VH-VL binders against Phosphoglycolate phosphatase. Designs and how they scored, part 23

Target 1, 238 residues: Phosphoglycolate phosphatase, of Staphylothermus marinus (a3dnn7)
Amino acid sequence: MIRLAAFDIDGTLTINRSSTVLCLEAIDALRKLEKNGVIVVLVSSNALPVVVGLKKYIGLSGPAIGETGALIYYGEEEIVATTKYSAKQAYLDVLEKYNEYVYGSWQNMFRLHDYALKIRKQYLSKDNEIYSLIKEYVENKYPYIKVGYSGYAIHLTPKDTGKGKALKQIMEKHGIRREETMGVGDSIMDWEFIKETKIKVAVANADPELRRKADIVTTKPSGYGVVEIVEKILDKPP

## First folded at step 6 (VH-VL; framework fv_felzartamab)

Design p79 (from zo3 with heavy chain D50E T57Y, light chain A90W)
Fold by ESMFold2-Fast, scan of step 6:
Structure p79 (fold): chain C 238 residues (1-238), chain A 119 residues (1-119), chain B 107 residues (1-107)
Amino acid sequence: as target 1 above (238 residues)
Amino acid sequence: QVQLVESGGGLVQPGGSLRLSCAASGFTFSDYYMNWVRQAPGKGLEWVSEISFSGSYIYYADSVKGRFTISRDNSKNTLYLQMNSLRAEDTAVYYCAREYWDSSGFDYWGQGTLVTVSS
Amino acid sequence: DIELTQPPSVSVAPGQTARISCSGDALPKEYAYWYQQKPGQAPVLVIYKDSERPSGIPERFSGSNSGNTATLTISGTQAEDEADYYCQSWDSSGTYVFGGGTKLTVL
């Protein structure tokens, strides 16, 4: 049986990719996984308190990954950083240079390593061009930082960490083999952790690149796709 | 109820080609990874190839890489193995085997189909 | 060095306990699986994930994996247990490796 299932939050556990409203059916599905002995890991680029708060109010006991993998929450007495570096200086530089196109996420005041930029509404139609511009600037000037775009925010993250590194550390701590894992997401940025799992799942409305890489593409979008895959994996004993 | 039936084996000359099929019935084919495992006469089992649920992830034993191609058609509940550039050492009974997605091992096998590569 | 080593043969009297070993560097990191094969028949999975028994497999079959050696144990061995037994493991690269097989003789 699958022993660990890792889920992206925004666009994966929500009703769609343009809203932060949770799909309650998906939340119920996560609770069912936990009741059947599966460790549920929430994986996010959000600040750690946002992810931990959601995890606690859903009632999940598994670890949480925040800041694009830079922080892992195992419990109130065990919070682990996966990197010693911070993207803060690169973030401040980009805010000054590209303030015409981007602004800082309000969550940045609660961040230590990974920093998020939002694209101003009038430039959303050029989001890929702005992302590429910032990526080229940052990765050239700050070779220890990588730049990703989730569809919600541009993230500046230390290169020595990521969602996949954090997930592998959780698997090692819990003695879980790759063959016992499932990863679910909606963004190409999620591939970094999904590729480290045995069962690679993209929801129906995921980025085309993620859908091409995934082994399973659900027939339903976002949270409804999560319900679909959870029902499938709980149907049969080993 | 669960059945895996291999076909397409036979006698071929070195350098020739064969296409093996495995017809699955009695279960939801798209829930399973599928494998080909072979056994040379009087020898042990040797894993050949694996294909994921959708066909997106494929693995080969080094001995067949570049010569064999595994594929599946979930609409027909059928697994395939296209074997090219066949060698005498490819002579074996070829088994189709399913693997439930949770890595529970090869829980069901077909009866096997004999491939003989000889002049 | 991803090889699984089994003894080529094991002999046991009816009712006695048979133990078949499988050794390899993969085993501390990966699960062991065991298959029974009778002449002219396809293999049958008898143990998965080191120690789990599939539905329909008699409880006299058990498995363990300690250090770099997995062991298949058949308690109260019966004549119908005479067969070739293969261990198998998975490496994380997506390849499977089988042991050379052990012929169990019940005399």
Scores: ipSAE 0.006, ipTM 0.474, lowest interface PAE 11.0, mean pLDDT 88

Design p80 (from zo3 with heavy chain D50E, light chain K49E S92D)
Fold by ESMFold2-Fast, scan of step 6:
Structure p80 (fold): chain C 238 residues (1-238), chain A 119 residues (1-119), chain B 107 residues (1-107)
Amino acid sequence: as target 1 above (238 residues)
Amino acid sequence: QVQLVESGGGLVQPGGSLRLSCAASGFTFSDYYMNWVRQAPGKGLEWVSEISFSGSTIYYADSVKGRFTISRDNSKNTLYLQMNSLRAEDTAVYYCAREYWDSSGFDYWGQGTLVTVSS
Amino acid sequence: DIELTQPPSVSVAPGQTARISCSGDALPKEYAYWYQQKPGQAPVLVIYEDSERPSGIPERFSGSNSGNTATLTISGTQAEDEADYYCQSADDSGTYVFGGGTKLTVL
């Protein structure tokens, strides 16, 4: 039986990949996992307060990962940074140099390590070109920073951290072994943490590359796929 | 009740190819990860490859990467191992082994099929 | 990368307790599994997830995993327990490894 399940939020616990509206059936499924003794970890590139606020009001007791793995929240008295580096300087540089194409995420006011850029609406048709341009610039000038694109935001993240590193630290703290873990997501960017789990799950509407890598592809999309996999997990014998 | 029956082994020359099959019965084949494990004559067990229930996740031992291909056909309850560019060092009994999807242990094994790579 | 080290042989008299060790750096973080193999036969899982016994395996078989060493213990060893024993574990990269095997002689 699994003892820890890690979930991406946007596009995975929401009603679809274009909405931030939570799938309430998926939220109920997460509560049911915790009731059955499974540690539920929320994994996100959002600023830590966003993830912690969501976790608190849903009523989940497990840890939360914010800032693309740079921060782990175990409780109000135990917040751990997984890196000593910050992408802030690279972020400010890009914001000034490429202001024509990108703007800063409002959440950056509440970030310490990972910084997010949004592509201006008029340039969304060239999003991959803009992403590649910024990636080449940043990774050459700031060799300790990596650049990722989720389709929603461009993230500048210290290279020595990530969602997978944060998840492994949580597993070690709780004495959880890989073979008793599950990871669920919708984006190829989620592969970084999902690959560190035994049971690798992609929701039905996930990126084709993630669906190809996953052990299980749910039949239902986003949050409804989460309901599906949770029911499967709770129905299986240990 | 659970049965795994390997076939396809035989004598082959270095550089040749063989395809092994494992016929599964007595359980829902699509609910289990499947593995190939080999054992050279008089030697220990060596893990070769793993495939997830749908076939989307596959792992290989470094010694066989690029030469061996694991696959499965859930409609036929059959696991396969395509072995190319065979070497004398690949001589072994090849076992088909079942792994429950949330456990890294192999609970049922076939009787094995012998592959001999010799001139 | 993980490596599992077992003694090549262990000898016990009938009725005595046999202990087979399996050592490796992965074992503090990963489960150990134990297999019994008799000449000309396929391996049989005797212990899974460090200490659990499959249905049909005699109660005299037990396992533990502490520090970097997993141990298979056979209490009141019987002649039929004479076999090769292999430990197995997994690493976090999705690969599996077997120990070199231990020949248990009951004499």
Scores: ipSAE 0.000, ipTM 0.454, lowest interface PAE 14.7, mean pLDDT 88

Design p81 (from zo3 with heavy chain D50Y T57E, light chain S92D)
Fold by ESMFold2-Fast, scan of step 6:
Structure p81 (fold): chain C 238 residues (1-238), chain A 119 residues (1-119), chain B 107 residues (1-107)
Amino acid sequence: as target 1 above (238 residues)
Amino acid sequence: QVQLVESGGGLVQPGGSLRLSCAASGFTFSDYYMNWVRQAPGKGLEWVSYISFSGSEIYYADSVKGRFTISRDNSKNTLYLQMNSLRAEDTAVYYCAREYWDSSGFDYWGQGTLVTVSS
Amino acid sequence: DIELTQPPSVSVAPGQTARISCSGDALPKEYAYWYQQKPGQAPVLVIYKDSERPSGIPERFSGSNSGNTATLTISGTQAEDEADYYCQSADDSGTYVFGGGTKLTVL
C-alpha cells in the first residue's frame, strides 16, 4: 500500500473545474485514506491560510503545501519556506504596467513568495495572449521568477521552488520513498508535483497535456475521479 | 496462478531485428508495471526497460536507448520488446518481469527467451 | 548514476549464517530487493522493500538496509540455498539497477 497521497485542490477536489464547491464524496474519500494509514497532502497555489483552513476543517493531519510550493505547513510551530526569493517586486511591476488587463488576487495580502494576478472579466477570451505577454515581460526582467497560468490565475513564482520541490521535502522529512506515493491533479501545472510520485493520476477532465503524461486517467471528472482512484487504492492488496 | 511466457527469441545477425512477446495470465495485467531484464551467458542480470500501467511512462537502459522499444497491449495481456540494430553484446536470455503497485521489485518472472546475435 | 556493488562470492558451511552485502549511494533513499537464481532457472524474489519476505520464502531469509549498504542474511544456511544472489534498486529518474551478483557456495 501507498503511504502518501498528494492532491491538488481546485478542479481536483471540487465538483468541476469551474467551481470552488467541494465534492463531498472526494472529501470523504480523503478521510478514508487517512483511516487506512495514508498521509494526505493538500497541494495548492492558494495562500497558505486557505489551504491550512481547508485541511483543518476536513480533519486531515498531513502537511499542506501553499503558494505553489513556496510554503509547507507541518504544524502550528513548523512552517517552512522552500525559497528565499519573493515575486512581490515583479507582481507590483506587472500590476502597474498591465492594470488594463489584470488585477491582484485578494489573497496576495496573505502571501510571502508567490503572487497571483487575475485577468479582468472582459479580457478572459484573450487569456492566453495576456498570459504570454506577462510571462515574456516578467521572465525577461526578473530571471529568478517563473510565470504559470492555471486557468484561475496567473502565478508569479520564484524559479527555485515549486509544488514538486515542496512534496519531495515532505517525503524526505517523513522517510517516504517515491514508490509508496500517489499524486492526483487536473492542470498541467500539477505535473510538477505528480511527476515526483510513483502513481501518477489525472482526473478525466484534466488538461490534455496532463492526461497524456499521467499513467492513470480516471473515468470520472474532478472530485468524482478522486473517489474512483481512492477506491481502487483501498481495494488493492498491499 | 500467475504466469509470464516469453517468445520470439532466436538467432539473428548483427544489425538485425527481433520482436519479443510476453503473454501474461492469472492476474489483472493492466494493474502492473512491466519490465524486461536480460542476462548474457555466464553474466549477471541487467535491467533493459520499464513500462507503466498504460504505457504513458517508459524508461530504457542507456545501452539500448534508441534501438529497443517496449510496448504493451492490455486488451491482449501482452508485453512486447521490439529490438532493432542488434549487436553481439545484446546476446542474452531476455526475461519478462512483473512489478507490483508500490514496489520497484519484480515479484514474478517468465522463464526467459534466448536471443543470440552472431554471424 | 546509480550503481550497486556486491562481493563476487561468499562461502559458508551448512548451518552457518551467510551475509551478502549490497552497497550504493541510492540505498539511503531507495528500497533494496533481493533475488535468488539457481543454474538454468529464472530469478526468484526472496526479499522486497529491504526486509519483507514474499509468501513461500523460508523464514531463514531476512534483509536490512542501513546507510548505503543493504544486507541479505540467510540463517542456518542449507545446501539448497547455494545459488547466485542479486540485489536490485531503482533511482528517482526511473532507472533500475542490479548488483553484479554474489555466488553463494555451501560446503
Scores: ipSAE 0.332, ipTM 0.731, lowest interface PAE 4.2, mean pLDDT 91

Design p82
Fold by ESMFold2-Fast, scan of step 6:
Structure p82 (fold): chain C 238 residues (1-238), chain A 120 residues (1-120), chain B 107 residues (1-107)
Amino acid sequence: as target 1 above (238 residues)
Amino acid sequence: QVQLVESGGGLVQPGGSLRLSCAASGFTFSDYYMNWVRQAPGKGLEWVSDISFSGSTIYYADSVKGRFTISRDNSKNTLYLQMNSLRAEDTAVYYCAREYWDSYSGFDYWGQGTLVTVSS
Amino acid sequence: DIELTQPPSVSVAPGQTARISCSGDALPKEYAYWYQQKPGQAPVLVIYKDSERPSGIPERFSGSNSGNTATLTISGTQAEDEADYYCQSADSSGTYVFGGGTKLTVL
């Protein structure tokens, strides 16, 4: 039996990959894992308060990972940074230099390490050009920062952290071995934490690259796939 | 305890067909991706094809695409490779291999292999 | 178009460290796997996910993957380690590829 299950939020616990609306059936499935003694970890690139708020109101006692792994919330008295670096200076630099193409995510006022840029609507057709331009500028000038693009936001993240690093720290703190873990996601960017788990799950509508790497590809998309895998895990061991 | 046993190999003429089988035991077959990997005499390993647990996701090496068909029967714990339009360069030992649970790009258990010889 | 390049042969004296390289464009983003094959036998997985050892594989076997190159390292090489070694990886499209293999000779 698994003892820890880690879930991406956007596109994984939502009704589809284009919505922020939660799949209530998936939320019920997470509560079922919690009631069966499984530690449920929410993993996200969102600012920490967003992730902590969600876990609190779902009723999950497990830790939360925010800012692309830069922050872990274990409880009110224990919030841990996984990196000593911040992308804030790189972020401010990019806003000044490329303000015609990008603007800052509103969540940045609640961030400490990982910073997100949005591409202005009029330039979305050139998103890869703008991403490449910013990536080259930042990674050359700030060698400790990496730049990623999800298709929704450009993230500036310290190189020495990630969702996988954060998850491994949680596993160590709780005395959980990899063989007792499951990871679920929808994006190839989720592979960074899913690869650190034993049971690697992609929802049906996940990126083809993630579906290829996963141990299990659900038959249903997004949150409905989460219901499917949770039921399988509680009924059938790996 | 984990065993993979290939069968169906043999001598076949160019343009002919063969169906290989791999009987799995000692594990829950339906929980694993399965692979066919081949090795020509005195040559290196070449990945041929894989199939997901339900059979919904299948990939082929470019060298066999359109000629070979991978399939599985989870009720019989058996993996298949239907090989059509066989060529001399398809001559090889064909291994059935299970994808490692923790990696799913690595192969932790292999059968002994079955020899397919394509010649006249 | 994924290709993995290995040296065709490596020779070491007993007790010395053998290093077998595997180079390819997929390796910065994908895991590397290593297999040992002795004559007339099926391959045996010796390293998975770049650096992990399966149960039963001696601790003298280790792996790494950095930049475009994965490396299999055998410390204190023994006569029984003489074999062909293959690296293997995947590209993001999901196809798998093996390196050409390296014949390790222990003199």
Scores: ipSAE 0.000, ipTM 0.422, lowest interface PAE 14.8, mean pLDDT 88

Design p83
Fold by ESMFold2-Fast, scan of step 6:
Structure p83 (fold): chain C 238 residues (1-238), chain A 120 residues (1-120), chain B 107 residues (1-107)
Amino acid sequence: as target 1 above (238 residues)
Amino acid sequence: QVQLVESGGGLVQPGGSLRLSCAASGFTFSDYYMNWVRQAPGKGLEWVSDISFSGSTIYYADSVKGRFTISRDNSKNTLYLQMNSLRAEDTAVYYCAREYWDSESGFDYWGQGTLVTVSS
Amino acid sequence: DIELTQPPSVSVAPGQTARISCSGDALPKEYAYWYQQKPGQAPVLVIYKDSERPSGIPERFSGSNSGNTATLTISGTQAEDEADYYCQSADSSGTYVFGGGTKLTVL
C-alpha cells in the first residue's frame, strides 16, 4: 500500500482545468485516504495560507506545500522554508520596470519567497513575449531566481527550491520511502514533484507531456480522475 | 479468456422499460471500468455510459441522462443498464465494453451486443 | 464540447497506404483511439493512446495525433482490412465521443 499521496490543487482537485470550483467527489476521496492512514500532501504555487486553509477544512492532517515548494507547513509551530533566498527584490524591480505590462498578484502580500505577476488584460495576446522579456531581465540580474509561466501567472522563484525538493523533505521527515508514494497532477509543471514519487499519475485532461511521462493516466479528467485513482489504490472503494 | 455476454434486449413499446445485463468472465471484473456503447441500425457508434470498478463514479451521455441507470454487481461479475422512458431513437445494438481504470487500453474487449428495438 | 469528424469513405488499391483522419477540438489535449468494425461483428481496438498498438494487431496499423487531427495509417493495405473505422476521444467533462466512422474499401 502507499503511505503518502501528493496532489496538485488547481486542475487536479477541481471540476476542470478552467475552474477553481472543487470536485466534491475528489475531496471525499482525499478524506478516504486520510481515514485509511495515508498522508495526504497538497502541493501548490499559491501562498501558504491558501493551501493550509484548504487542507484544514478538508480535514487532512498531512503537511502542505506552498509558494512553489519554498514553504512547508507541518503544523502551527513548525513552518519550514526550503530556501534562504527571496524573490521579493526581483519582484519589486519588475513591478517598477514593467508596470505597463504586469501587476502583482493579490496573494503576494502573504508571500515570503515566491512572487507572482499577472499580465494586464490588454496585453494577454502578447503573454509569451512579456514572459520572455521578464525572464531574460530577472535571470540575468538575479542569477539565484528562476522565472516560470503557468499560462495564468509569472512566478519568480529561488532556483534552489521547488515542489519536488519540498516533497522529498517531507518524505525524509516522516520516514517514508519513495516506493510508498504517489503523485497526481495535471500540468507538466507538476512533473517536478511527481517524478519524486513511485506511482506517477496524470489525470485524463493533463498536459500531453505529463501524460506521456506518467506511469498511470486516469480515464476521467481533473477531480474525477482523482476519485478513480484513489478507488484503485484503496482496492475497495466506497 | 476474456468474454462479455450481453442479454435482455428485445422489442418494447415507446415509453417502456428494459434491463440489459452483461456477464463478464475470464478476468478480474472489479479491476475494470465498464461501458455501454450503442449502434443504431446502419449508423455509427455512440457512447452511452460508464461506471467505475466500485460503482462510485458514473457518467452518462446527454441523450440518456435521467432515463438510463448503469449499475454493477461485482460479486456476480455482471454489468447492468436499466433503460426507462424508451424512445424510437434508442433503437440500437447495445454493446458492453471493458476499460482498464488507467486509460491504457481504451475499450479493449467488447461483447457481441444485444438488439433493442423500440417500436409501436 | 467535442465532435469528431471523419471522412465517410476512403478507397485504396491493395498494397497502397490508407490514411483515415479524425478532426476535433479535443484532440490537441486528449488521446485518440481507433476501432475496426466488420459487418455483423463487434468493434476491435486497433490503436490506443494516439499511437500504441494492442498485442495481435498487425504492425501495418499505426496512429498519430497532431494539432486538431488524429490519423490512422494502414501501410500495405490488404483485402481483410476492408471495414468501418471509428475514432474515439474524451472531453474535459469525463464523457466519451466517437467519430462518425469511415468505410474503408480495398479495390
Scores: ipSAE 0.006, ipTM 0.455, lowest interface PAE 14.3, mean pLDDT 88

Design p84
Fold by ESMFold2-Fast, scan of step 6:
Structure p84 (fold): chain C 238 residues (1-238), chain A 120 residues (1-120), chain B 107 residues (1-107)
Amino acid sequence: as target 1 above (238 residues)
Amino acid sequence: QVQLVESGGGLVQPGGSLRLSCAASGFTFSDYYMNWVRQAPGKGLEWVSDISFSGSTIYYADSVKGRFTISRDNSKNTLYLQMNSLRAEDTAVYYCAREYWDSSYGFDYWGQGTLVTVSS
Amino acid sequence: DIELTQPPSVSVAPGQTARISCSGDALPKEYAYWYQQKPGQAPVLVIYKDSERPSGIPERFSGSNSGNTATLTISGTQAEDEADYYCQSADSSGTYVFGGGTKLTVL
């Protein structure tokens, strides 16, 4: 049986990949997993309070992963950092050097390890060029930081952490074996944690590369695909 | 070249103790769950215990719970089984076996085993 | 507790198909694994995750898991396949269990 299910938020629990509006049917599906004794883990690159707030008001008792895996929330008295490093210095450096092209995410004032940059609207046509410049600059000057680009934000993250590392630590702490786990996402960047689970799920509108790597691709997109896979898990294994 | 080598078996009296070791080489030990599996002379395989790659998650078969303690030292690539309050029924060849941490490949490599005899 | 039931023995003539069953209530939800053990030797994994074959295991070995029964199939059985075969699975509590074993005789 599945005892732990890990979900990406944006594009996976939302109505589509272009919106932050939650798919309420998907939220209901998460509550059904909780009711059936499955530990539901929310996995995100967002600042920890954003993820914890969502988890709390959905009514999920499981841990939450924020800051691209750098922080795990187990409860009010137990918040664990998975890394000793912070990308804050690299972030401030990039803001000063490349302020013509990028600005800081508003969530950065609530971050400790992972920092996000947004590309200014007038430079979006050069987003890959700007990403490459920042990646080269940061990874050469700050060898302990990795740089990723989601298409929405450039993330500066300590190299020794990630969503997959955080999920493995949660599994270890709760005595959960891989054979008891499911991971669901929409982006190839979610593969880092999904690969650590037994049932590897991509929603129908996920990145083509993730759909090729996944064991199951839902027939419905985003949150509606989450409803589909949860019903399969609760009825019988896929 | 993956190798698992058990040691520490021998003759012990009922109520006694033994500590088994399994030395691992040829792979990244810290990527694997490790298992102890035993086999009484002329009998079938019986799973005894496992330990997660970090050592924090441990399970035991009901038959040994409270008497045996599994542990590992990743810096030495070594798995251990501390056996206390031994009974005649614990007489068996004890195998260590690796299991990739996500269980993708089952118990894909086993050691040759070490014999534990519990007798007067 | 999980329990896996295997027939104690199966006999086949050389070149015939051997089928070894493993039954248990966990099998619809958990993977089955199969191990071959020859006298005086450690077990060797021959099938993992119901139907996957490790590198170096002959193509004549195959596995399936349907309903509450997993099956190890050896097509064109050879004398060297004579051994004890054990199925293994997991329960939802994280423990493993082996079946009682099946002695395959090739005569």
Scores: ipSAE 0.006, ipTM 0.435, lowest interface PAE 11.4, mean pLDDT 89

Design p85
Fold by ESMFold2-Fast, scan of step 6:
Structure p85 (fold): chain C 238 residues (1-238), chain A 118 residues (1-118), chain B 107 residues (1-107)
Amino acid sequence: as target 1 above (238 residues)
Amino acid sequence: QVQLVESGGGLVQPGGSLRLSCAASGFTFSDYYMNWVRQAPGKGLEWVSDISFSGSTIYYADSVKGRFTISRDNSKNTLYLQMNSLRAEDTAVYYCAREYWDSSFDYWGQGTLVTVSS
Amino acid sequence: DIELTQPPSVSVAPGQTARISCSGDALPKEYAYWYQQKPGQAPVLVIYKDSERPSGIPERFSGSNSGNTATLTISGTQAEDEADYYCQSADSSGTYVFGGGTKLTVL
C-alpha cells in the first residue's frame, strides 16, 4: 500500500521532544518498514553529515534530507542540492546585529545553505519575540531567505527550498505517487513535508497546530507513536 | 461482512435542510476515511466530500462548500452529511463509500435518494 | 479544476476486447481507479492503483495509466460486463474527481 514513509528525527524518532536520545523501538520499526519494501526517508534541519551518519548506523538504505530540505543524500556518495542560494550572509549579519540574543549552532561549520541560530539561555522565555525580530529583519533585508523556528533553533533557509520540495524530488526520482506516501512529525515546521503525503501523522506530543492538521494523531508520544503507526500500516486486511 | 447503510433521504424544498446518515458495520470504522458521492438521476458520479479517521481532515467539492458539512461519530460507527441551503441541482442518490488507505472506494452503500423540489 | 474525460459509449461484440479511456492532467502524477455500475445498483470497484484488481474481479479486467490517459481493458467481453464504467482520480490538493462515465454495450 504505502511505498514511501518520511520521518522527522528530533522529537519524532527520539524518546521525547526534550531529548536527542533515540527511541530504539522506533528505529526497529523503520528497519521493519524497509524489510517490507517501504522506502524510508529521514527528514531533518540538521547538517547533512548528522542525518547521513544516523542513517548509516541504523542500516537504512533510503534517502536522507538535511539542512531543512536544501540537501538530499541518495546514497553511494550522491548528494543533490535543491537550491543555488545560501543563507550564510544573512546568518553572519544576524550574529553581528543580534549577538545579545543569539549565537551560532556548532553545526553551521558543516552547512552550505541553511544556517541555525541558538537563543541564549537568559532569553529562552522570550523565544517567540526574538524569533519575530530576526524574522522581520532577515525577510525584509534578504528577500530570498525565510526564517523558521523549531523550538530548538531559528533556521535561515533559502525560500526556494524546503523539506516538502526535497521530499517531492525524492518521490519523482523513485516514481512514487502521493497516494503511496506517509509523513510523520512532531513540529508545525514538519507540516511543510507532511502535507505532501497521503497519510499525515502527528505523534501524540506534537505541536497542537500539527495535531489539528494531521489525519492521524498517535496515542503514544514521539518514537513510541512511530512504532504505533508503523504497526498499523503494515497490518494487512484478511 | 462489510456493510454501509444510508438513511435520511427524502423530499425537501429549495432552501431547506436535510441530514443523511450512514451506519457502518463489519470493520473498524475509525481506521478508514469515509466519503459521500452523489449521482443525479440519469447522470454520472460526483464526489461530494471525505473525512479522515478522526475527522481532523475534511475536503469538499466546490459545488457544496459552505452548504454541506460532513462529520462522523466513531463511537456509533456512523457517518453524517448535513445539507443546508439545498438547491434543485442537489437532487441525487447519495452514496456512502469507504476509502481504503490507497484512496480506492472499496465498499459502497446502496444509496439514499434526496429530491429537492417544490 | 481537474477534469477526467471518458467517451460516452463503447460498443463491442461478445468475446471482443473493450477499451475505455480516461484522460486528464492529473493522471501522470495520480492513480486511476475504475468502477462498474449496473442499473439500480451501487458502483463496484474493478481496478485500483492504475492496474491492480480486487479479489473477486475476473482476470479479464485490466488497467493501465500512461501519459495523460488511463485505460480500462476488458478482454473476451461477456454479456454481464454491460454497464456504466467510471474512472476516478485525485488532484494534488486531496480532492477527488470522477470521469463522466462510459456506457459499455455488448451487442
Scores: ipSAE 0.007, ipTM 0.556, lowest interface PAE 8.9, mean pLDDT 90

